# VHH binders against Type II restriction enzyme BgcI specificity subunit S.BcgI (bcgIB): the designs that were tried, part 41

Target 1, 341 residues: Type II restriction enzyme BgcI specificity subunit S.BcgI (bcgIB), of Heyndrickxia coagulans (Weizmannia coagulans) (q07606)
Amino acid sequence: MNNLIKYSTFLISDLFDVVIGKTIDGNKAQRNENGTPYITRKATRNGFEFMIDGEKEKLYSGKLPVITIGNETSKPFVQEFHFFTGTKVNICIPKLDLNRNHLLYITTMIENATKMFSYSYTINSTRLKSLKILLPIKGEEPDWDYMNTYISKILSNMEKNFDVQQNDGVSDLRSLKDLSWSQFKMDEIFSINSGVRLTKADMKPGNIPFIGATDSNNGITEFTSSTNASFDGNVLGVNYNGSVVENFYHPYKAVFSDDVKRLKLKNYPNNKHVLLFMKVVILQQKVKYAYGYKFNATRMKEQIILLPTKADGTPDYEFMEQYMMRMENKVVGRTTEKEAD
Below, E stands for the ipSAE of ESMFold2; O stands for the ipSAE of OpenDDE; V2 stands for 0.75 times the mean of E and O plus 0.25 times the DockQ between their complexes.

## First folded at step 14 (VHH; framework vhh_8dlx_2)

Design k8 (from d86 with Y108S M111T; at its last look DockQ between E and O 0.01; V2 from the best seeds 0.00; counts 0 for: pae O 15.8 > 2, unsure alone 60.2 < 65, placed apart)
Fold by OpenDDE, look of step 14:
Structure k8 (fold): chain B 341 residues (1-341), chain A 124 residues (1-124)
Amino acid sequence: as target 1 above (341 residues)
Amino acid sequence: EVQLVESGGGVVQPGRSLRLSCAASGFTFSDYAMHWVRQAPGKGLEWIGNIYWSGYTFYNPSLKSLVTISRDDSTNTLYLQMNSLRAEDTAIYYCATVETEFDYSGSSQGTDVWGKGTLVTVSS
């Protein structure tokens, strides 16, 4: 019995007390590495700008954790430490005793809610208070246990993916130039399955990502509780309508639009690194379709792609996997440094 | 061919400093994290530390105050600076690629590229 998770709408003001930061006098604030975090409306680094010594009266020293949302950026961040912030940052203080995972879940739902209004929606404190978000419910109340478990799973998966230790076994240090490349048809490499048409009218609110033929947000256009035959995960979604050739890897379960094809490897275990490699390979073909060549399902199957090959002429999936692992490690390392500075 | 070659080892008196080098060839050195590991006579492998492609370093807490790892990507060279050497620092010192993460005990679950090692003997 697919325990259909029920969702309900909640106002931010129902869940949070919303306050704003206090103006920090730049002349009185000094940068100090041993000071207190200064959180701004920055859309990156969890809103963190730098450490400062500020006036104690301007410090947010209330309940933790909280969510900060900058005006204009509308990017929500979970804060776990006392901090300084300005008047252009909203502080959402939970009315209930919520943990980090709960707030992380809520941040995701806030982002989803704001994306729906993305064309002109600037979040101020008043609008934020009236913002409606979808949450899973048990009875009439938010299902906090579900949210906690859900986030825990995601984090666990992320940690596994980011765990440098997972790079255990990378031994292939060859460069792309060192490889032999061969032509393959996409249908030789992939099982290609169609998405299913699901209209907005038929779509019920939920937490399952709906993948449309967009070029942004990892292909996610909506969240739904409605499932159909396209319900799938650990798959490469490729657009053949809309933003054609654009494609995204989905490690999670999702529902796919009829404008998106689901690609899985035929002759190798479906995995993140190989599919991400394939993503890049497929994107190389985008130029061909930019000049008026129509990309459709039939052409997709027949599309020729270049892949690294072994001596026997078969695709070198092992290389692809190791190569992408190396690339991922490189990216993660850079991110860690940026956070330290 | 991927190759790592350690150098700079030898006999040194206690209290002295020593700098080891590791020359890398056969791969894009700048794209890889690098590790230093040592093996004392009759003992297992001990992880010393690593340096990522970004230059970020991580050290065995037991050795942190005594060692510094650095790299020069322009010359494909990894360095290990050791200060205040002791008799217990006598070991073969190895450089290795960070395709597999080492723990503090020197354990690894994967296959990595290793140098042949350079012997450091600390004796009066």
Scores: ipSAE 0.000, ipTM 0.216, lowest interface PAE 15.8, mean pLDDT 82
Fold by ESMFold2, look of step 14:
Structure k8 (fold): chain B 341 residues (1-341), chain A 124 residues (1-124)
Amino acid sequence: as target 1 above (341 residues)
Amino acid sequence: EVQLVESGGGVVQPGRSLRLSCAASGFTFSDYAMHWVRQAPGKGLEWIGNIYWSGYTFYNPSLKSLVTISRDDSTNTLYLQMNSLRAEDTAIYYCATVETEFDYSGSSQGTDVWGKGTLVTVSS
């Protein structure tokens, strides 16, 4: 099948009006349990400190829902009620009538984008307006229905998993230590396909991710309209020359540098859950190649990895898929607990 | 906080054996491959080998007959057994792992985590 989800970049200022909240100093904020939410730049509890009385001129009383994001913390939160703000809180007001689910999806993509620059990334209104985020597309426009459906499914699972045993949709609950494991060469498990050289001189600006051998930005080093034979999706991109064995899952179609290999499963349908399991297994080899054991294309094919096996000695892809579905369920549960705080 | 602490180093005579330990904390030790790396005076880092959670081990071919790596998941401890030590085995020995997690998000990176090392000096 050819139903890969496509992604493109969108500028925050094209999707949102960005304003700085009118500051109420925390030392001057008068607590009132029956008052109005006081939102600060803290990275937890949805940015919420406590309820306050404040001057009406400082109240954010506009369109809802919106996203708040503090400069130093760079943690975006969806706000569904009017609020006062502390110092250096940005308010992203959607230009379209977007619902809570659309904004929750976008907050995830904002977090991804801010991590792509540095671990200690800070943001201000100028950087935020210029920030590009990846969103799923239908044609050249954001696929709002996909985003809504995706978040709805996650939130539905979170409520079930929080209140009930996590048995639905996952049947294999074995721990990793209870499994049989066997050695496999990488080229036994994966089709390993080279990227294609595309220099900056040959690139034209565009919205297709270009994947280089970096350790950050989900491997994205440029956005281009240029394509070549490496144009591919639903793969692991595994570095073999730059930040060796760093690897990223690409649900979207991208163009790949000749320093990055595209890995697809040989004997199982390419599956997001299995590939994310494989991502971690491969990353555990990183120390080997960082210090004195040089990696190259031949050594990648010959690299031994350990995988769970069935009784016939073949990889237990179903377990790997189920295990990552269990991890998906944990994300639903952890998100619910954090939002409740 | 993920932490690795090596111990068992010291001065040892050529031809003797030595066992190094690495105490791990702040993560689920039994889910991770663990590595040993060394650095001789004035030289670069040299990967010694690793051990998976399953007990399978892999070694640098140049050291394969000289070392044995083991782990005890009940005490969260990694071991390096070195036999027939030579002066050229004088080095700081480090244990290491790659901090990752199995999660549904593709945003996680592998981050190297190292101990501070333990010095082994082989001399008469």
Scores: ipSAE 0.190, ipTM 0.632, lowest interface PAE 5.5, mean pLDDT 78
ESMFold2 (binder alone), look of step 14: mean pLDDT 76; pTM 0.761

## First folded at step 16 (VHH; framework vhh_8dlx_2)

Design n1 (from k2 with Y32H A33T V111S; at its last look DockQ between E and O 0.21; V2 from the best seeds 0.00; counts 0 for: pae E 5.6 > 2, grease 27.9 > 24.2, placed apart)
Fold by OpenDDE, look of step 16:
Structure n1 (fold): chain B 341 residues (1-341), chain A 122 residues (1-122)
Amino acid sequence: as target 1 above (341 residues)
Amino acid sequence: EVQLVESGGGVVQPGRSLRLSCAASGFTFSDHTMHWVRQAPGKGLEWIGNIYWSGYTFYNPSLKSLVTISRDDSTNTLYLQMNSLRAEDTAIYYCATVTTTFDSGYTSMDSWGKGTLVTVSS
């Protein structure tokens, strides 16, 4: 008898106390690697921006774990540590003693519930409180055991599939300091293609990410059903107007504004890890263009960057890939801290 | 807290040389690319050049003054050597850094010093 799991609707406000985090301006925040996590409205990395020192009064030091959700991104994340918040971050504090697995399940249900809303839907605190999510029930109450077991199973399966040994063939353990670095022009390394102008008036609502020259939300400013010649994926989008030099990797297909350049590798298979490496390299040039040095297409092409090189003088793409794999592993907790030093 | 303190500015005659210093603290200086930027009176900010953590230097090609950027990682100090100074080189000079590293993630923040004034006058 396939015991059909019954679901019922619950209000977020029934399950959580929702509070707004005390705002720290990220631009004024003091970065400290040994500080406290700074959680923002980011739609990625669990909302994590960087570690900071902040005023004690602005610290969320309450019950853990909690769910954070940015008003604009509506992306929920489970937080298991005390943290500082940026602007417009909601903190959902469980009214019950819920564990990480419970909250992970709930985050999924929140995401499902919010997908129904146009990406332009800003979830303010009021809306969040009134948000209805579906949860499995035992009787009239949420089935917490089911949720816990379900998430545990998923995590176990993920761990099995993430056979750290087999899949992330990390073979290169060199540090950045161990390498030879050389100068390269960006046009030598990248094919650089322009976005296409798409006005708000011409944009129809849809599910395709539109990438604008923003410094947040992975560059996504809108969702559209309108496509054009800029429709592309697996690219590094680099802003040359607006938030200049900011850039994001887009593994998915997206439409790009005319203020964003699409970068792909010329002499190496275009891949996530190398492009993420390049992201950092490009960001290091931000100061140059942020303050009075105009960033244009010509200058972008001619911009010199430093890259690790092989003995033959070519970029060491393999190293870049391996390095970012290591970094990813570290972030995902797949490798012990000792392997990343 | 990231701190950058520029020094060495002052009044100099045209044709003279000047060396500016930037003392850095609050971060691992040796791992960061450093920049010099200036602002002339009534003008916008102008990028002068940078030095990578690896020691490679890049300069604004529009600069007519002879400029050399160097660094001493042992003392966490950035230098700007300027030669053959002209009146047009009168500006507040700033050192800056980008906090984005391969280890810090993808968020970029800039840090600036308070600047040091260089006045070139006869």
Scores: ipSAE 0.110, ipTM 0.603, lowest interface PAE 2.0, mean pLDDT 85
Fold by ESMFold2, look of step 16:
Structure n1 (fold): chain B 341 residues (1-341), chain A 122 residues (1-122)
Amino acid sequence: as target 1 above (341 residues)
Amino acid sequence: EVQLVESGGGVVQPGRSLRLSCAASGFTFSDHTMHWVRQAPGKGLEWIGNIYWSGYTFYNPSLKSLVTISRDDSTNTLYLQMNSLRAEDTAIYYCATVTTTFDSGYTSMDSWGKGTLVTVSS
């Protein structure tokens, strides 16, 4: 019997009216502890800076709750109170009466869809409107009850002493141009493990991401409670069919399609930042494999990649980690620069 | 707007050499991997090779003895040197890139030129 939750993609513009907040410049924001929330592009603390007095015509006083998302940070937050905005803050106003949990689910999907955006490729209102997100459906409509239940469970788990660490220990500030680079086979760097076929007929509804060979949504095509030998986490999932060499980092446990390989580092502790560096390195091959040069498991192992090296000629994993910590901090509105001693 | 403009195509005799150029604009050329791809009449696309920002090159094994890819970051120009041309090298030649860099986060986007025709005959 098939009990699978169905999913579909939705445009942000199908679900939301997207507007830019009326800016109050930060240097002109009059702080008042009894005033109104001032929401900026800040990637932390729900976008909240402090309370201010501001001109009434600049207040967002419309429907609540809403999602705010800043251009440079691309970090979505649910706002439950009326607020003023800083510069380049998008306000996503639901077309339906949605509650906090519905919007929290949607912010998670927005984050997954935008993880590849950078400071140089800034989200704006038009790009946000065209963003596609994956939502569970009942019939052809979003399954709002499922989303609410899912978030309620997640929030219950997060009430237990969950800590979020900032990556503020960056000390290696070299640019990529200052480094020595050498060639390595992917098989020298990674253990490469196949996914396992799991058909929709065999899937049961659940909370475990199922990773397919797609080009977006962090590779997630379904959510299931079904598992198999591919059940794994803290890996790169690299497509060898479908959207070939597209790849995503999975800190969470997931089930992987037989079209996706799971990659782990052989000679360094597996970690997010090194694997995200490797993601970019692997993507350098995309044109080759997308257009007439077939990619397969044998060619994946033999694929030459360029990595920065230490003086002894081995990969400089510590640099790769440090570099991606810097890049991640730029995305979340923090530059983790250690002061010179 | 990313633009890639190929040039240097034309008619050449078998056994001769030809150098193609690709002028790039609208992105930071010096931090991107650049590719050459071709399409012969009635055939699918064939990847020729690429060149990294570091200057390292990788080639399709079937073509590696016939081609050399180079780049000039000061002029934002990609080159394809082809030697000992054969009639089967008649094709439209394209340059392409994926605008994924360490600075762009994890974004992946393909950009292509319109191509330049190389005809090997006579």
Scores: ipSAE 0.182, ipTM 0.630, lowest interface PAE 5.6, mean pLDDT 78
ESMFold2 (binder alone), look of step 16: mean pLDDT 81; pTM 0.814

Design n2 (from k2 with A33T Y52W W53Y; at its last look DockQ between E and O 0.17; V2 from the best seeds 0.00; counts 0 for: pae E 2.7 > 2, grease 27 > 24.2, placed apart)
Fold by ESMFold2, look of step 16:
Formats: structure tokens, sequence, C-alpha cells
Structure n2 (fold): chain B 341 residues (1-341), chain A 122 residues (1-122)
């Protein structure tokens, strides 16, 4: 279990002190754009109504960040500023020093847990305190580092999606189980190129991503102006040390650690979605490599992967592209556009 | 949302057979490679084998003659058949997979069951 995540349930009351905010009635809230946030039980806009002047004794001025959740709406929000509350707003105050990302993870798990309630406005502090949420663990304790990294990845992905437009002409809807599959050595599919060692002491500061054998931040561990023979782009970076088998697609140019291999398609033009198909199939071998198989340069070249094939027995790269585009469509709000030519 | 639940463990006499099940929910089971792993008392984790969505199976060479992995995509169930059980096969047996979010970041998550205990004892 060294590299694998287990889960356990935790009571909200074991992680948080839950209190009801001191109410300022909405009719008595003196609006002031230079004042203090007024948080209500509304289910949108982070619970925020407007800025107010309020009586100091009613201010939540304690530990930050915290989670607010209204009895009526059961929608949790992370609050990073001191605030006043409307009626029936619970404040979940962490017993530990938790950061914004920890609380964002927890709000997601609260929402998952509350899906089992019938729709009602009756959730209250007592029910909230007894609510069990599922969290990743390390030993018997919550794995706070995992939660922080997970949220960081999600936030980074949303930033990338905002800037990216892609053509999408999905026409192949076949299921994976209905395809012909064949075994291929990694070496017959990919050109596999080593990174080059560049220590932190030898790095000069800059804006070029440096890719290390990590499981977070798209593999980026530093930013540098230093380059070497590993300077490359439009590749899949696959760890063979550190977070073994973890891998990331790099459309941009970067410098690569000697713990990361750069993979490019050998007999097909490099394509984002084909490489992302490869990412997914390689990751599905992670459990195998954690518990008895050393994943090194020689073993990587010899590693068997299963790929869909055309009738002539060659890899079906067009299907791989189509499949990944289709899987992306499960994410609501994705925009597809044709490139102008 | 993703869950794996093992079942079928218990006390079994040496030389007998046992089939373990792993029920999957919260993801498209038919699209993922599924693994079995075990941990004997006082020992580290030992990879047993996997089964790809294509039906291909790969086994730890030391266990190949003793185990068979299968899957039923219609019921989202993974199976481990163990034959000719020995005292050293006493262990907690886990099923595991790695899922992907399929957004532009393709974030992956390791998923494990809580395990089922198999005791091989006369």
Amino acid sequence: as target 1 above (341 residues)
Amino acid sequence: EVQLVESGGGVVQPGRSLRLSCAASGFTFSDYTMHWVRQAPGKGLEWIGNIWYSGYTFYNPSLKSLVTISRDDSTNTLYLQMNSLRAEDTAIYYCATVTTTFDSGYTSMDVWGKGTLVTVSS
C-alpha cells in the first residue's frame, strides 16, 4: 500500500467544531460596499449576498478558513475571510490547521454524503455533526497531502481548459470490449528518450518548466532558464523512478529530469489524444509495478501494452483519438470547435 | 464515488478451492484493468495478477498455476479463483484499479477495496 490510497469514514464532529453563526436579519443588514461579507444559506455565489456593516459581537472572527453550510440548502462553501451570517448558517471550524484545498476536498465529500438525504430544508447542526464523510488515509489518519495535491491538480486542469479550444468530430462510438486488441512492446510503439540530470544547485531561475518524477502539477517541480539535451515538447513524460509509472502529457517545451522518460509515437504523428490514451493504459499497470516489477529503461522498452488494432493488425490510432475525445464529452460544458484553415 | 468491495473470504482447508468476488461501482468497469493483490500476516503486499478489458490476463509467475482471474462486465464483478490452497495462502486479498477523470488534465485515482480475509487452516 506504499503508493496506493485507502479510504475510511470520518465524523464531521471529529474533524470540526460545528456552531451556528450569530444571525443578522437580512432586513437589518446595513449594506456597505467597503464593509464585511454577509454569508447566508443561499446555494450559489459561495453563500455571499453583499458587504455590510454589522455589530462586532456578531462577527465570525475566529479561525480561517472555515466551511459554511446552510440548514435549508445543505450546500457547503469554503470561507477565507471573516464574515457575518444570516439565519441557520452552520460554521464548521477545523480542529486542525487545514488549508483551503483540504476544505475544498471536504466540501466535495460533504456533498457526496448529503446526496442520500431526501430534498429538504431540514438538515441542522445535529445531523451535520453526525454526518460521515469518506476521506483518503495514510495509516489511520486523513491523508492531507493527498487531498491538497488532488485539489491542486483539479484547479490546474480548470485553468488549462479555459485557455484551450480543440476540434472535435467524434464519429466512432465503439466500446473498448468490442474491439480487436493486440500486444505490442513499448519500444515498437514509442521512441523512448531519457531526460538529463540537472540538479537544483545547477539550475538558473526562469520560465521553462522542469519535469521531475512527481505525481502532481503536471510533473513540474521547478522553473528554470537552463536547458540541456532533454529540452523537448509534445511528448508523454513517464516516470521510472519516484512516482513510478505516473505520467503527464506536455504540449509545451520543457526540460526533463533523468528520472523521466520522454515518449513520442514512432509510426504516427504525435497527437494529444492518442498520447492521452497511452497515458491511461500505462497508468492501469501501476499496481503491477508497485509490487514486484522494477520499471526501468530496459523494462520500459520491453513492457507489453494492449492496443486496439485495425484489420491489418496495426494500432488503430484514429480510434484512440476518437475514444479520448468521447470520454472528454462526459465533462459538462466542454466546447468543441473546428480549427480555421 | 468509486467503490470496490471484496467478498468470499473465510476459513478453508488446505488443498481446497475458493473463489473471491469484487463488486465494482461508480465507474465504467468494462473500460479498466482490474488487479488482485494479497498481504500475508507480517509480509508485504504481493501482486497476484490482473485482467484487462480485452480479457487478457497477466499473473505473478510464482502464483500462475494456482490462480485464475476472470471478470463479468454485465454484473461489474471481478473474480479470483484459487486452487490447491496452502497455509501460506492465508492473507488479506484486495482488488484494485486506477481510474481517470477524463477531463483535460486526465487526473488519476488509485482505488482499493478494504480486503477480504482468507484463512487456510485445518
Scores: ipSAE 0.428, ipTM 0.788, lowest interface PAE 2.7, mean pLDDT 80
Fold by OpenDDE, look of step 16:
Structure n2 (fold): chain B 341 residues (1-341), chain A 122 residues (1-122)
Amino acid sequence: as target 1 above (341 residues)
Amino acid sequence: EVQLVESGGGVVQPGRSLRLSCAASGFTFSDYTMHWVRQAPGKGLEWIGNIWYSGYTFYNPSLKSLVTISRDDSTNTLYLQMNSLRAEDTAIYYCATVTTTFDSGYTSMDVWGKGTLVTVSS
C-alpha cells in the first residue's frame, strides 16, 4: 500500500509569528559591502538588494531562520541571517524550532497557496496570518521529518518526485576509514568547463535554472528562457567567484554563470552519487580559497583532492557511488543509521 | 556548538620555533579537514595549509617559513609547527574548518577560532 502522504491545512498564524519589518528607505541607506543584508519586497534574489549599514533598532536580530514575504510580490524567502528590511516586508518567525529545509518547504506551500488567488493577490499581515497552507502530517501534526527529507532531496538533485520507497542497491559496506586514499588532480578526475556570462539585461524570464556563484538554493539564482553554450546538465557546478568552492549537483539542464565551472567525471559514467561524493571532497578546500588564496581556473585544475582508491591506484568510483547510495538511503529512511555507516 | 580555540601564541625572537595548538569541540574532529590561516597586520588573510581527515597535509607554496601541520584525533587537537620564524610571520593565526562531511548534509558552514597572536620581534 503506497502509504500516501496525508496533508492537512494549517494557518500561517499557527506556525509563525508574523511581524512587519522596520522600514529602511533604500535610497537613503548607506551601502556597505561589509554591512548587513537589506531585504526588500523584491521577487528575486531571495529578496536581497544590497548590503547596508543601518540603525541597530531597525535590524531584525531575532530568531533565525525566518521567512520574509513582501506584501505586493507575495514571494516568500527563507532568510538565514540577520537583516534590514525595506517597506512592506513581513517577517514570519517560526513558533517552533524549524530549520531551513522546513521553511523552504513552507515557502513552496505559501507560493502554491497564493498562486491560487491570482497575480493580484496582495498579502498584508492580516491576510498572511489567515493564509492556509497544506502540509504533510504525521498524525495531526506537521511531518517535519518528511519535509526536511523532501527538501534535502530536492536541493541535492532537484528531482520532481520523491519516492521514499525507492531503495538504492547497496553492496559495499566499507567505511571511509577502511579505505586507502590517494591524491588526484582535479583535471585528472574532471572535465572542467566554464560557464558563460549572461547579464541580467540579457536574461529573459523563463523556466530554465540559471546557476550563479551562490551558496544557497542549489546554486539557482534565476530562471530564464535564455540559453547559451553553458547549457548543460548532470554536472557539478563549482563556484570560483562569489561563494568560492561552493558547489552543487545539477541533474537537470541549466544555464551556468561565468562564475561557475561545470565538472563532469572523465573516467567514470557521470552520475549523481559520485558527483555528490565529490561535492563533499571539494568543499574541504573551501577555507583555502575563500580566505586569501585566490581560486582561479588554473588552480582549480591543479587542485589536489584525496579520493578513495582501488588496489591499482585508480579512484574507487564504485565505492563512492555505493557510499552515497547508503547516505541517501539513510537520509530518506530507507535504512538504519548503522547500516549507512 | 562547534568551537575552535587556538593557543600557543606570543612574542618570540627571530629564528625561533613555535608550536600552535587548536582545540576542537562540538563536532567529530576526526571527520573534518582542518586549516590554518593567518592575518598579518594590515594585510589580508593568508591560507597556510590544511590537514585532511585522512591525515594528508597540504601547504601554501608561497610560505617561506617552515611549517608542519599535524593533528591528534584522540585529543581533538590541531597543531601548527613553525620553524625559523621571521618578522614577516607576525600575525594572528586561526584554525578553521568547514562543517561538511559525507553524512552531515550538503550545507557548509565555516567555523573559525578567535585566533592567537604571534609576534616575532627581536
Scores: ipSAE 0.218, ipTM 0.670, lowest interface PAE 1.7, mean pLDDT 85
ESMFold2 (binder alone), look of step 16: mean pLDDT 80; pTM 0.802

Design n3 (from k2 with A33T T107K V111H; at its last look DockQ between E and O 0.30; V2 from the best seeds 0.00; counts 0 for: pae E 4.3 > 2, grease 27.5 > 24.2)
Fold by ESMFold2, look of step 16:
Structure n3 (fold): chain B 341 residues (1-341), chain A 122 residues (1-122)
Amino acid sequence: as target 1 above (341 residues)
Amino acid sequence: EVQLVESGGGVVQPGRSLRLSCAASGFTFSDYTMHWVRQAPGKGLEWIGNIYWSGYTFYNPSLKSLVTISRDDSTNTLYLQMNSLRAEDTAIYYCATVTTTFDSGYKSMDHWGKGTLVTVSS
């Protein structure tokens, strides 16, 4: 594809100076809520235990931000403030001037690397220094701008998920029972495009979701840097095999298994709400295809679905959009009530 | 909890008719497509047909004109009318649906009744 990102491997010790923190034993740490963070080997809460007063010569007071990772726990964390350490905490100090987002991207790739080699893989300082991670490149060097932009987008999307603002433009309040419905063939409504086979043996590690014919995890079965002609986004992924007819909306770019069809609307701009309405409509066929009526590509294209229509008999996409916006607003309102407590 | 309960099965003579019922509870019945599926002795599941929330029906072509599916949204009941029964129609008959939840991120869940046995015997 024209906008494909290239990747290469990099050795941790080529990107970072790796040192062991100067230990303060936890039973000797003097707690002070106005003191300095105490970072340990724990795999949760950013490695943070509590605030302490400590001997200044044991403080990590160097370059920031850095990555901490405890021996045996293998969980990397980005630290943006100076800190004290417990026993066997590695500090990865970037050789270049890197920001928080660069390091957040790298912690993800460290986790990917450790998962890929062994279920029992544990970090120690020797293994960490020799660990290879996959990073996007521009020419022969890491593409730091891409990593920063990528993380910024992820963090922005996380913030939107907690936004309590209601969706604009909801003015159609009709119930489903008050509508006219008509029959449409799937291929009349959607362009239907196949995925492309990519075996696990041929996949390289990365951050691109790989969509398989599963019924969980929004269809994601793997993360890869490998791409093919199926690389696409803002689509509905409909299982052709496996968990047949199960389907998921993918606002992000992904690679699709040959067991999953990518669906886009022919006569209306793709958007989240219309495609989620379509998700529910398509799921009405699941019993038919999952349990005794054999599925094939011709039957998918010819499958009749019912859609609400305007007076001229065409699909009422605006209603479908507004209806799903109403349903989303009800979920956001319930979440807001719980969070306010 | 979603519950689907079939009834109306039994022993019938060839050539006769039979109507099966499926009582539904635990979900908004009028919002969902309902299905009938059967399983003959020693055979896999066979989809019979469905009925949409709008009342439109679709049937397996092999069973077209032998069956009629209807629903009564006021009593939350699904029906299967079978006519001119033959020995090959002996099977366990199930009603089924797939629901989605908005609170759980549009996840789908399959629901089946326990089935009702129809035996066609001279």
Scores: ipSAE 0.299, ipTM 0.719, lowest interface PAE 4.3, mean pLDDT 80
Fold by OpenDDE, look of step 16:
Structure n3 (fold): chain B 341 residues (1-341), chain A 122 residues (1-122)
Amino acid sequence: as target 1 above (341 residues)
Amino acid sequence: EVQLVESGGGVVQPGRSLRLSCAASGFTFSDYTMHWVRQAPGKGLEWIGNIYWSGYTFYNPSLKSLVTISRDDSTNTLYLQMNSLRAEDTAIYYCATVTTTFDSGYKSMDHWGKGTLVTVSS
């Protein structure tokens, strides 16, 4: 008997206390990596902008988890940490003790409900409170167990689909100390391309990551619909200015600031694992360039790095790839720690 | 906790030599590239040079003073040999490192000693 799940309509106000977050001006906010999440009306990144120091009085320090919804974007996000808010951010505080999975389910239902409304639908607090969402029910009440199980299953499947199979190919178990290392110039190893200047004034809001010379958020400083010649993916973005030498791998397509160099491998298929290996190698130069030695394009190209080498003196890219695969496996719990050393 | 402690600084006459030491603890010293940096009074930080975990050394080409960086992994000590010191070499000298590893989540963290003062005066 395919137990047909019954759904019923619920008001957001029945399920949540809706409050407006206290506004912090992002332009005046003090960025601190060790600070507190600053949540805005962004439609991406779970509403997260950057970490900030803020006034305690403006901090949402209430019950967790909650759902944040920007008025203009109408995108709901589950927040599991205390946070500061930008302008026009609604905070939905569960009236019941709901967990992350429950809220994730609800966020999906909110999105579904709002999609039915034209993209021009601005959800203010009043509208949000009156928003009706469909939820599975047991009797007359939401079926919280069903929602929890449903989300758990989805998450589990997502984890499984993270292609354990690609990591099944670990065959090199050598340690870093077991290898010969040789010197290479950066320009021998990498094609180095510049970003393109894109001012904030010229930047239109969108969904394309903009990579700036920051040391956080994987280099993402903005999201834009504006593209230029720097539009690229599967690259190692290395900061040329700002947080110099900091670098992030970008598997996705992004626009790059003129303060960021795009690095790709010259003599090996460009791939995540090797580039992540190179990330660490490049970071070894941080002190050199961060404090008193000017980092410029010429010096970057001429910078000597040490890499594992094969018997023929060429970089051992295969090792690098395998090594990082092992590390990844270790991090995701796919292998024992002993195998990663 | 990563600790770097510089020593060997003091007042020296021009033309003399000085050897600075940096004692490292709280991490596997032999696995990390080490740097020397200095700051002269009223000036910004200046990178002197580094020594890789492999023993390979790089130096700032702008340095007029003769410098040699070495390391002893058995004692977790970094060295800076300076020869023919000049008044311009007066500075606080720092040892530093970045402890980013392949398994550290790729978060970079730099560590600095408190520095040792070198004064070159007649």
Scores: ipSAE 0.336, ipTM 0.732, lowest interface PAE 1.4, mean pLDDT 87
ESMFold2 (binder alone), look of step 16: mean pLDDT 81; pTM 0.818

